# VH-VL binders against q9v1v9, part 16

Target 1, 196 residues: q9v1v9
Amino acid sequence: MSFVVIITGIPGVGKSTITRLALQRTKAKFKLINFGDLMFEEAVKAGLVNHRDEMRKLPLEIQRDLQMKVAKKISEMARQQPILLDTHATIKTPHGYLLGLPYEVIKTLNPNFIVIIEATPSEILGRRLRDLKRDRDVETEEQIQRHQDLNRAAAIAYAMHSNALIKIIENHEDKGLEEAVNELVEILDLAVKEYA

## First folded at step 4 (VH-VL; framework fv_amivantamab_arm2)

Design D28
Fold by ESMFold2-Fast, scan of step 4:
Structure D28 (fold): chain C 196 residues (1-196), chain A 119 residues (1-119), chain B 107 residues (1-107)
Amino acid sequence: as target 1 above (196 residues)
Amino acid sequence: QVQLVQSGAEVKKPGASVKVSCETSGYTFTSYGISWVRQAPGHGLEWMGWISAYNGNTNYAQKLQGRVTMTTDTSTSTAYMELRSLRSDDTAVYYCARDRFLYYGMDVWGQGTLVTVSS
Amino acid sequence: DIQMTQSPSSVSASVGDRVTITCRASQGISSWLAWFQHKPGKAPKLLIYAASSLQSGVPSRFSGSGSGTDFTLTISSLQPEDFATYYCQQADSFPYTFGQGTRLEIK
């Protein structure tokens, strides 16, 4: 008896707006967790970092250890209430893409659904150009599409390891937001039966 | 192969200090912590403290606070534990162990160092 | 400090037996508990971490369960090399604390 939904998308797909609105409308009492935020909390408790910027500089072994601790903690929380887990399936770096959820981590989380928020490369580019508060360099539409393709491939691999169902939600301009929110709500409402 | 090799047995007088070394190999030293654990004859395991080889942060058992100091030398991938003002009840086998920052636990251990405190 | 109490203090068993050892924490420690095997003249050996995760290289006959305050180590079919002292250890917070140990002896 657990219900875990992982939600992922590359920067600019509108993931945070969709999750906020869906959580306001769903009948299930979800706990929203950001995986990176919990990793930061554990790193601070262990005396490893004082600021979030230091997280990416940690040795890979330490990062993996923190991921496992957080995954175990989330799996325990899921026994009491449904969890909506906000994380990155893929992260772009100067040296390539990092996979956000290693095998042991995804197996421990054992999600029911992996929801992928997507949009056209031109829509994502437009949103990134309008976001004056974000410290991001502008990628080309081709680079954006490659990142989305890799993100989807990673999410499929995560689903195979957990037997999770995959749901792709498209967040298009011009009335796409309402449709995307409704599609996420339908998935979240399935948790009502598990914790009734 | 991950390996932790400790310095040899020590015999000390009450009031002296002892410094045990733990030389590591087979892994990235600065990516892990080192815990120190001791066992007195006829007693169970007792945790003494922990040091991060990444940033040098330490945490010591309250009973030993003020008498114990843990350090690392990254150039030699070696951890040290110094215990001062030795008492007869400090007679124990002292272990170092690689510590994966509270999740995986102490997964690889040194062979142990017998410290005998006698007058 | 979190106090760890093991039960029993000693147990006698025969090869092939199923053996269970329990550990109780004085306060909630979630799943942050490890089990160690210790033989005279040797360093302790990690068997189980995070209450139920089997350490690489440890035989599958060892298993751990529990959460919160009550934990169990099980050896499903005891082998001759399993006669040793077993310790639980909480890793929820510093200082780490060990149980007093359970001696597993030949009947």
Scores: ipSAE 0.383, ipTM 0.720, lowest interface PAE 3.4, mean pLDDT 88

Design D29
Fold by ESMFold2-Fast, scan of step 4:
Structure D29 (fold): chain C 196 residues (1-196), chain A 119 residues (1-119), chain B 107 residues (1-107)
Amino acid sequence: as target 1 above (196 residues)
Amino acid sequence: QVQLVQSGAEVKKPGASVKVSCETSGYTFTSYGISWVRQAPGHGLEWMGWISAYNGNTNYAQKLQGRVTMTTDTSTSTAYMELRSLRSDDTAVYYCARDRFWYYGMDVWGQGTLVTVSS
Amino acid sequence: DIQMTQSPSSVSASVGDRVTITCRASQGISSWLAWFQHKPGKAPKLLIYAASSLQSGVPSRFSGSGSGTDFTLTISSLQPEDFATYYCQQADSFPYTFGQGTRLEIK
């Protein structure tokens, strides 16, 4: 008995808002975990880093050990309560896209669902342009769509490694935030039976 | 192929210091930590401390704080453990071990160094 | 400090026996527990990490289980080379601590 939902989406899809509202409405008592935050906390406790920006500079072996520790910790927490895990399926870098979860890590997490939050490139671009960090470089719609495509491909690979079901939730301005939240609540409510 | 080789046995008088070396090979030294563990005759294993070969950060057992210092030399892929103000109850076999951090544990160990504290 | 207590302190067994050694932590340590085999004149050998993961090169007759505070090492069919002292070790937090050891002796 365990229930783990991974939620992912590229910047600007509205993932944080959907997650917050769904957690308020679900009948299941989920624990929300950000994978990167747990990685950082463990690294600080071990004296490996002082600031979050140092995380990406860690040797790959250390990063993988941290990922395995966090994944195992999450899988054990899942025995007592359902877990909603916020993580990156893909990360854009100057040299290409980095996949967020190695095989052994995703296998250890053993998720039941991988939920992908998506929106149109124009919606995402519009939301990014309204960000207070207007001096940051913004991607074109074509670049945004490519990132969404790669994110979906990575999520599918993670599902293949874990037997997880994939759910795509669209957060469109026309359809409204309410429908996206309701779709996520429907998934989260499935956990009620597992911990009854 | 991964190997940890420690310095030879030492005989010291009470109040002296000892410095044990642990020369590593067969892996990227700075990607792992080194733990030091000792065993006194007739006793169990006792963890002394840990050092990150990546940045030199250390964690020492409270009982040994103030007497132990762990260091690394990345140019020779060698870890060191110095224990000061030696007492008779410091007589033990001292081990270094590659520490793959929390998940994978202390997977490769040195052969051990016998330190005898006797007047 | 987290205290680790092993049971029994010693056990006598015959080749082919199933042997079980237990380890209890004074507080919850999740799965951050390792098992070591130690023979006189040799360095300790890692058998199990993360409570249940078998170290590469270790025979499959060794297995680990448990989480939280209660842990078990099992040898399914004891072989002559398995007579040794076994230690559990928590890796949840510094300082790492070992159990007192379990001596496995020929019956």
Scores: ipSAE 0.298, ipTM 0.705, lowest interface PAE 4.4, mean pLDDT 88

Design D30
Fold by ESMFold2-Fast, scan of step 4:
Structure D30 (fold): chain C 196 residues (1-196), chain A 119 residues (1-119), chain B 107 residues (1-107)
Amino acid sequence: as target 1 above (196 residues)
Amino acid sequence: QVQLVQSGAEVKKPGASVKVSCETSGYTFTSYGISWVRQAPGHGLEWMGWISAYNGNTNYAQKLQGRVTMTTDTSTSTAYMELRSLRSDDTAVYYCARDRFYWYGMDVWGQGTLVTVSS
Amino acid sequence: DIQMTQSPSSVSASVGDRVTITCRASQGISSWLAWFQHKPGKAPKLLIYAASSLQSGVPSRFSGSGSGTDFTLTISSLQPEDFATYYCQQADSFPYTFGQGTRLEIK
């Protein structure tokens, strides 16, 4: 028995809020894991980095080794309780978009669901403009939509290699948050059948 | 073809130090770590420590803390292991091994360097 | 430190036999275990990594299994060149630790 839900979305879709609220309401006892946080923890233990910002500068092969280490740990934890895995499906770089989960990693994680949180480009732009982070460059709505399109394409590829079901949840302003939370809770509650 | 070639045998007196080299070829040196492992006559394998060729970070076995230093020279793709304050029980064959951190294990090994500590 | 214990310490077998060697970790190490073959006068040879993955160039008669704390190396049909000492090694965390070794001898 195992139940693993991957949740992804580009910055500004409201993923963190939806995740927190859904975990408060679900009947299943999920463990929330941030994939990047576990990779950083393992990298520090191995002496590879001292600060989070060094992670992106690691050679690609070392990053993949860390991803496999973390994926194996998550797979083992999933035998005892359901896992909600917060991770990036795509990462924007100066030279293009990087896929967040290589084949070996996604196969090891063997997720049951890949949940994609989306919003309109204008809503995302509005949330980013209200963010107090001063070091970010503002992206246009067209650039935001391109990132969402690539994120969805990557999630579909991940599902193809894991037999995972795909669920798209739209987080619109106003009343959309409650609807999005309820949709995620419905997915999470399915884990109750797997863990007595 | 990936190769690790170590320096030759050494005979040392108690209290001396020894520095073993491990010259690598056939791969990108900075993408891997190097572990050092030794075997004393009649004993099993003992891990001594590890160094990242990427950033020079090290991790040493507690038993050897204060006596061992591992370094790399990226320009020559060479790793070094220096052991100080030698004792008779440091007599062993010393190996370097390419170490791809967790996933692939220590997959390619040097031929070994015999270090004899005697008076 | 994580202690690795192998059993048996030695085993006598004949060519064609199925041989099993066991390794136990003092705490959970996931699948981060390797198996090495060591012959006198030669460097150790990696056989299995990540508990069950066969190293390139290693004969298929070698296999590994297990996870957590209990691991097994199996040689399905022993050949003359397989008489050697075998070591398990945990790679879950530093310091890496080896088992004490299992000597495989001719019956």
Scores: ipSAE 0.167, ipTM 0.664, lowest interface PAE 5.7, mean pLDDT 87

Design D31
Fold by ESMFold2-Fast, scan of step 4:
Structure D31 (fold): chain C 196 residues (1-196), chain A 119 residues (1-119), chain B 107 residues (1-107)
Amino acid sequence: as target 1 above (196 residues)
Amino acid sequence: QVQLVQSGAEVKKPGASVKVSCETSGYTFTSYGISWVRQAPGHGLEWMGWISAYNGNTNYAQKLQGRVTMTTDTSTSTAYMELRSLRSDDTAVYYCARDRFYYRGMDVWGQGTLVTVSS
Amino acid sequence: DIQMTQSPSSVSASVGDRVTITCRASQGISSWLAWFQHKPGKAPKLLIYAASSLQSGVPSRFSGSGSGTDFTLTISSLQPEDFATYYCQQADSFPYTFGQGTRLEIK
């Protein structure tokens, strides 16, 4: 058996906070993995890049090979313990958006759930403006909603390729965080049955 | 249609250097790496190192570090392997192979170049 | 460096036999193992990549299995052209390392 949960959301939805709190509360012993971090680690080991900014410049075939290597490593880890996989659903290019998880990659990961963290555009904008840890592009509420729409569309495509269940979790202000964390915990706790 | 063609056999004296070429065709050279593998008479296969045709980054077997240099010429789609300070135990058939980095490994090989080191 | 150990070092077999060759890695390499066939005077030939994926043009009698540290190459019904030396190779990390080889010879 295996249990893989993919979690996605655009910057400012509170994904990292929800993930941290849910992992503290779940009864299942999840391993948290960031897909991009593993790809960067493998690329550095192979001498393909020196800095993370170089990742997007790699030839497409090399990027696909890295994605497959990472996906297979994650699939093997999932045999031993459940995996919570943090990944970006879409990649912006000069000519449009690429889906972050191609067919062969998502099939290899074989997720049970794709969890989408969402919030209102105004909530996201407010959180981005209050974030003092790094500069971020100041997007309008309309631009933020377009990004959420694209993220959801990508997650649906992931589910089409894997037969995963989609769960949308809304992270609203005024107690919304606690509710969102509880909803994620409910999904994560399902893994206990699979590794008993 | 994908082909790797290596330079011809070499006979060298101890202390000399040898440079083997590997001309490629039938694919986009800069999208793959090239691994170099050798086999001494009566011995198994030994990996020497790898070079990315995309950016020229290399990784060498530690026992050869300081004696081996791998390069590429993108304009001719050719990889090179130079081995210096040759010893009799460097006598081997040297192979280049197309390397898909992580997925398929070394799927297309050159025909081999015999390098004999003797006095 | 990851050490690859093959067993047996040599095997004698007859045409039609099922032949099994094993390979053990000194540490986990996931599924990043390839199998090569090597005949005298020729370059090595890739048979199997990613532990179990058959290279295009390789007969279906060849199969690979395993993950982590233990791997197996199987030839289900040995043919005359299959007498050769077989090598496993880990592709998980640099430096790549090969097993010592298994010589498959006629009985």
Scores: ipSAE 0.079, ipTM 0.646, lowest interface PAE 7.2, mean pLDDT 87

Design D32
Fold by ESMFold2-Fast, scan of step 4:
Structure D32 (fold): chain C 196 residues (1-196), chain A 119 residues (1-119), chain B 107 residues (1-107)
Amino acid sequence: as target 1 above (196 residues)
Amino acid sequence: QVQLVQSGAEVKKPGASVKVSCETSGYTFTSYGISWVRQAPGHGLEWMGWISAYNGNTNYAQKLQGRVTMTTDTSTSTAYMELRSLRSDDTAVYYCARDRFYYHGMDVWGQGTLVTVSS
Amino acid sequence: DIQMTQSPSSVSASVGDRVTITCRASQGISSWLAWFQHKPGKAPKLLIYAASSLQSGVPSRFSGSGSGTDFTLTISSLQPEDFATYYCQQADSFPYTFGQGTRLEIK
């Protein structure tokens, strides 16, 4: 008995808002975990970093060790209550796209669902332009769609390496938010049966 | 083969300092931490502290805070533990151990260094 | 600091016996517990990490179990070379702490 939902989406799809609203409406008592936040907490506890900016400078082997430690910790927590795991399927770097979850990590997490939040490139661009983060490079709509395509491809690969069902939720402007929240709640409510 | 080789036994008087070395080989030194553990005669294992060979960050046991310093020399893949203001109850075998971040396992240990503190 | 308490402090056993040693943490430590074997004149040897994972090269008669605050080390069929002192160690947070040790003696 465990229930793990991975939720992913590129920056600007509205993932945080959908997650917050769905958690308010679901009957299941989910624990919300941000994978990167938990990795940072573990790195601080281990004395590896003092500041989040140092995380990307860690040797690759140390980063992989942290990912596995976090994955196992999440797996243990999932025995007591359902987990909604907020993470990146893909990360854009100056040198290309990095896949967020190695095989051993996704296998350990063994998710029930991988939920992908998507929106149109123009909607995402509009949301990013309203963001107050000064040093963010503004991507073109073409670059945004390319990132969404790779994010979806990565998420599908992760589902193939686990017994996870894949669900794509579209978050459009206007009334699409309410529909997106309802679709996520439907998935989250399935956990009630597993922890009764 | 991964090896940790420690410096030889030391005899010190109360109030002196001792510096134990731990020379490592067979792995990428900067990818792991080094923990220091001691055992006084007739007592159990006591963790003294840890150092990251990656960035030099340390964490020391509270009872040794102010008396212990851990350092690394990446050019020689060597870790050091210096204990100051020695007391007779610091008499112990001192071990260095490779500390894997994965599950925090201390998987490879040095042979130990006996430090005797007596007048 | 997290306190680790082992039980028993000593145990006498015969070759072929099943031996169980327990370890209790004063706070929840998830699965971040290791077991070490320590023989006179030698460095400690890692047996089990992450509560239940057998270290490479360690005989399968050794096993670990538990999570949270209560943990056990089991030796399913004691061999002559297994007489030693055994320590649990929490690795959940700094400072790392060891149990007081369990001395396994010949009956």
Scores: ipSAE 0.006, ipTM 0.605, lowest interface PAE 9.3, mean pLDDT 87

Design D33
Fold by ESMFold2-Fast, scan of step 4:
Structure D33 (fold): chain C 196 residues (1-196), chain A 119 residues (1-119), chain B 107 residues (1-107)
Amino acid sequence: as target 1 above (196 residues)
Amino acid sequence: QVQLVQSGAEVKKPGASVKVSCETSGYTFTSYGISWVRQAPGHGLEWMGWISAYNGNTNYAQKLQGRVTMTTDTSTSTAYMELRSLRSDDTAVYYCARDRFYYWGMDVWGQGTLVTVSS
Amino acid sequence: DIQMTQSPSSVSASVGDRVTITCRASQGISSWLAWFQHKPGKAPKLLIYAASSLQSGVPSRFSGSGSGTDFTLTISSLQPEDFATYYCQQADSFPYTFGQGTRLEIK
């Protein structure tokens, strides 16, 4: 058997924290993979890039080949243990948004669930403004909402091509991190039966 | 249609060098790599090396390191393979092949170039 | 370097037969294996990539399977044009390496 959960969300929804805490609590022995990190590792091995900033400059066909290689590798790993795949459903470029998982890639991954972490634009903006490590222009609430809408639309398209179940997890201030973590743990625990 | 067209047959003496060309068409040259593969009479296929048409990075088979050089000319969408200090056991048919990295494999091949090394 | 070993070195078969060729890697290569068909006077032809993916334009009677170190190429119903030498090739890491080849001959 195999069990693959894709988790996505725009920056500021709390995806990293929810993922870390859920992995600590789940009874299943998941391997956490960041799709972009694995693509970067493969690109370095192939001599295509030296720095991560160069990834977005690669010809589209090269990016497609890297995505397929990574998807096939993940599919093989999934036969040994369940995979939690952290990816961006949408990537902002100078010329528009790139959808993170083309048809052949999502079909190869064959996920069981696509989990979307969401929050209100106001909450996301507040969280981004509290990050003082980098002083960069932040997006407006309208821009954040637009990006979140596009992310959800992309995730729905991925589910359509994979027969995956969609789960939206809301990480609101009043609902709390604990509720979001528990909802993710419920999904991850389903993998226990597949690898028994 | 994707095509790779190689230069014609060569006859060389031991110690000489040979440079085989591989002119490509029908695709974006800089989006792929080119592998070079040879087959000596009575032997199997032997990989010689690979070059990225994107950035010119190369990787050569260890036994040919120091004798082989692979280059590309983006303006003509052409790849080249030069083999120096030729020996009689370099007699082979030499192929170029479009290489989509680790995953896809060599999907389109040139017609081959016979290189004969004889006294 | 990763060594690729094919079995058998040659096989005799009749049209309509099911033919199986195996390939073994000296270390794990995941699914990074391709199968090629090679006929005298012609360039090699890619049949299968990523161990089990059928190349566009290749007849469905060809199939590949396996992962890790053990791989198989199957021709489900041999046709006259299938008599050729077949090679496996690992694409896990540089240098790429080929098996020694399996010659498929008319019985």
Scores: ipSAE 0.283, ipTM 0.678, lowest interface PAE 4.5, mean pLDDT 87

Design D34
Fold by ESMFold2-Fast, scan of step 4:
Structure D34 (fold): chain C 196 residues (1-196), chain A 119 residues (1-119), chain B 107 residues (1-107)
Amino acid sequence: as target 1 above (196 residues)
Amino acid sequence: QVQLVQSGAEVKKPGASVKVSCETSGYTFTSYGISWVRQAPGHGLEWMGWISAYNGNTNYAQKLQGRVTMTTDTSTSTAYMELRSLRSDDTAVYYCARDKFYYYGMDVWGQGTLVTVSS
Amino acid sequence: DIQMTQSPSSVSASVGDRVTITCRASQGISSWLAWFQHKPGKAPKLLIYAASSLQSGVPSRFSGSGSGTDFTLTISSLQPEDFATYYCQQADSFPYTFGQGTRLEIK
């Protein structure tokens, strides 16, 4: 038995808050894993990097090796308890968007659900402005919506290669957070039946 | 085709040093590590250490720490293993192997270099 | 260091037989185990990585299973070219360690 939920969303949709609150309320004993964090831990153990910002400089083949090691490790953990996996479906670059997970990695993870957290572009813009990050450029609402559209397309591609169910959760202002948390809890609670 | 080609057999006296080379071709050298493994006559395989061709970081077997040095030359896509203060029980066939780190294992090996240590 | 112990140390078999070789780690290594075939005068050949993943070009009669501390290599229908020494190797942490080897010989 295994139960793996991938959760994704563009910056500013409220993914971390929804995840934290849902994990507090679910009846299932999920392990929360950030894919990038686990890759960084493995890279440090191998002596490949000392700082997180060195990760993006690693040769692609080394990154793929780390991704496969992490995916296999998560797959093994999922035999003992359900996994909630936080990762990016799409990564914005100056020259376009990257898709975050290779076919072999998503196939190894074998997720049951891919959950997409979304919000209106104006809500996302408002949250980003309140965050006041020094190194973050402010995107227009149109650019934010384009990123959300591409993130959803990427998540659909991942689902095609894994037979995962797709769930879109909208995190709106005016009590939208409570409803979004409840929708995620409903999915997480499905794992209760899968573990003895 | 991916190939690892090692230097030829060596005969050394106790106390000497030996340096074995491992010239690679057919892949991006800096994308893989190189592990060194030896086998003494009548014995099993023994791991000696690993080096990252990406950044030169090494990890050596504790038993060999202080006597072994592993290096790479990215301009020639070559890895080297130097073993100092040779003893008769260092007589072995020495192998280099392409090592992607943990997951994929040591998938391509050099042909081996026989090092004989005798008086 | 993680100690790897293989069983049996040697096994005699006939062509067509199913052969199993076991490997035990002194501590948990998850799935980070490889199996190698070694013939005299040749370099070792990777058969299985990550406990159960078949290396490209290796015949499907070879399979690996197990996790944690107990692992098995199976040859479902032994062929003449399979007579060799087999080694398990843990890749969980440095230093890598090998089992002592299992010699597969003609009955």
Scores: ipSAE 0.189, ipTM 0.670, lowest interface PAE 5.6, mean pLDDT 87

Design D35
Fold by ESMFold2-Fast, scan of step 4:
Structure D35 (fold): chain C 196 residues (1-196), chain A 119 residues (1-119), chain B 107 residues (1-107)
Amino acid sequence: as target 1 above (196 residues)
Amino acid sequence: QVQLVQSGAEVKKPGASVKVSCETSGYTFTSYGISWVRQAPGHGLEWMGWISAYNGNTNYAQKLQGRVTMTTDTSTSTAYMELRSLRSDDTAVYYCARDHFYYYGMDVWGQGTLVTVSS
Amino acid sequence: DIQMTQSPSSVSASVGDRVTITCRASQGISSWLAWFQHKPGKAPKLLIYAASSLQSGVPSRFSGSGSGTDFTLTISSLQPEDFATYYCQQADSFPYTFGQGTRLEIK
């Protein structure tokens, strides 16, 4: 059996906190994997880089090969235990948005669920302002909502190529965190039956 | 079409060195690594080492450490393997192979270079 | 170093037969195993990578399976061009190591 949940969200939605709390509460023994961290680990193992900042300089063909190696590794690990995969569906650049998962990669990962963590643009902006580094550009609420819209569109495209179910979890102020954690736990608990 | 073309057969005396070339074409040279593998008569395949054409980093089999050097020339898309202090048991067919293709698959190989070490 | 052991060392078969070759690693190598076909006077040819992924251009009668320490290569319906020596190779870590080879001979 295999059970793979991809979790995504733009910066400021609270994805890390929700993930940590849900993993503490779920009955299933999930392995949490950050796709970028595993990419870096494989690149170091292959002798391609020594430091993380070198990853962006790798030729496109090498990056694609690393993505496939990581996807296959995750697919294999999923045979032994359920995987919660933390990755970016979209990445904002000065010249547009990059899609995080090419067709062959998402097909190999074969996820059961793609979970999208969202919040209001105002909530996200408030959180980003509290964590702001002085040398960073701040997005407006309109820009934040456009990024969330594109992130959702990308996640839908990934689901089409993998037959994954899509779940949107909203992380609002007040009691929103507790509800969001509970919704993620319900999905993660579905893995218990697959690995019994 | 991707091709790896190796230099021709060599006959060397014990104590000499040999340098085998592997000229590549049909792909972006710096996007892959090159592994070197040899097969002595009556023996199986033996991995000698690997070099990244991207940054020149190498990893050599411990048995050959100190006797082998692998290099690349990006301007000619060519990889080289030099083996020094040759012994009669270095007699083998030497292969280069393109590496780093989906999980370290060595997917395209040179035709092989016979190196004979004798008087 | 990781030791790779193949069995059998040789097998005689007829065209149309199903042939299975096994490979065992001395320690866990996950799925990082490749299978090669080698014919006299030719370079080795990659058939399978990552234990079960068929190399482009390789006939579908070839398949690989296994993970951890035990792996198999299967030829579902042997053809005349398949008589050769087959090698497994672990790609889990440097140094790469090969099995001793299995010679597939005509009956």
Scores: ipSAE 0.012, ipTM 0.579, lowest interface PAE 8.1, mean pLDDT 86

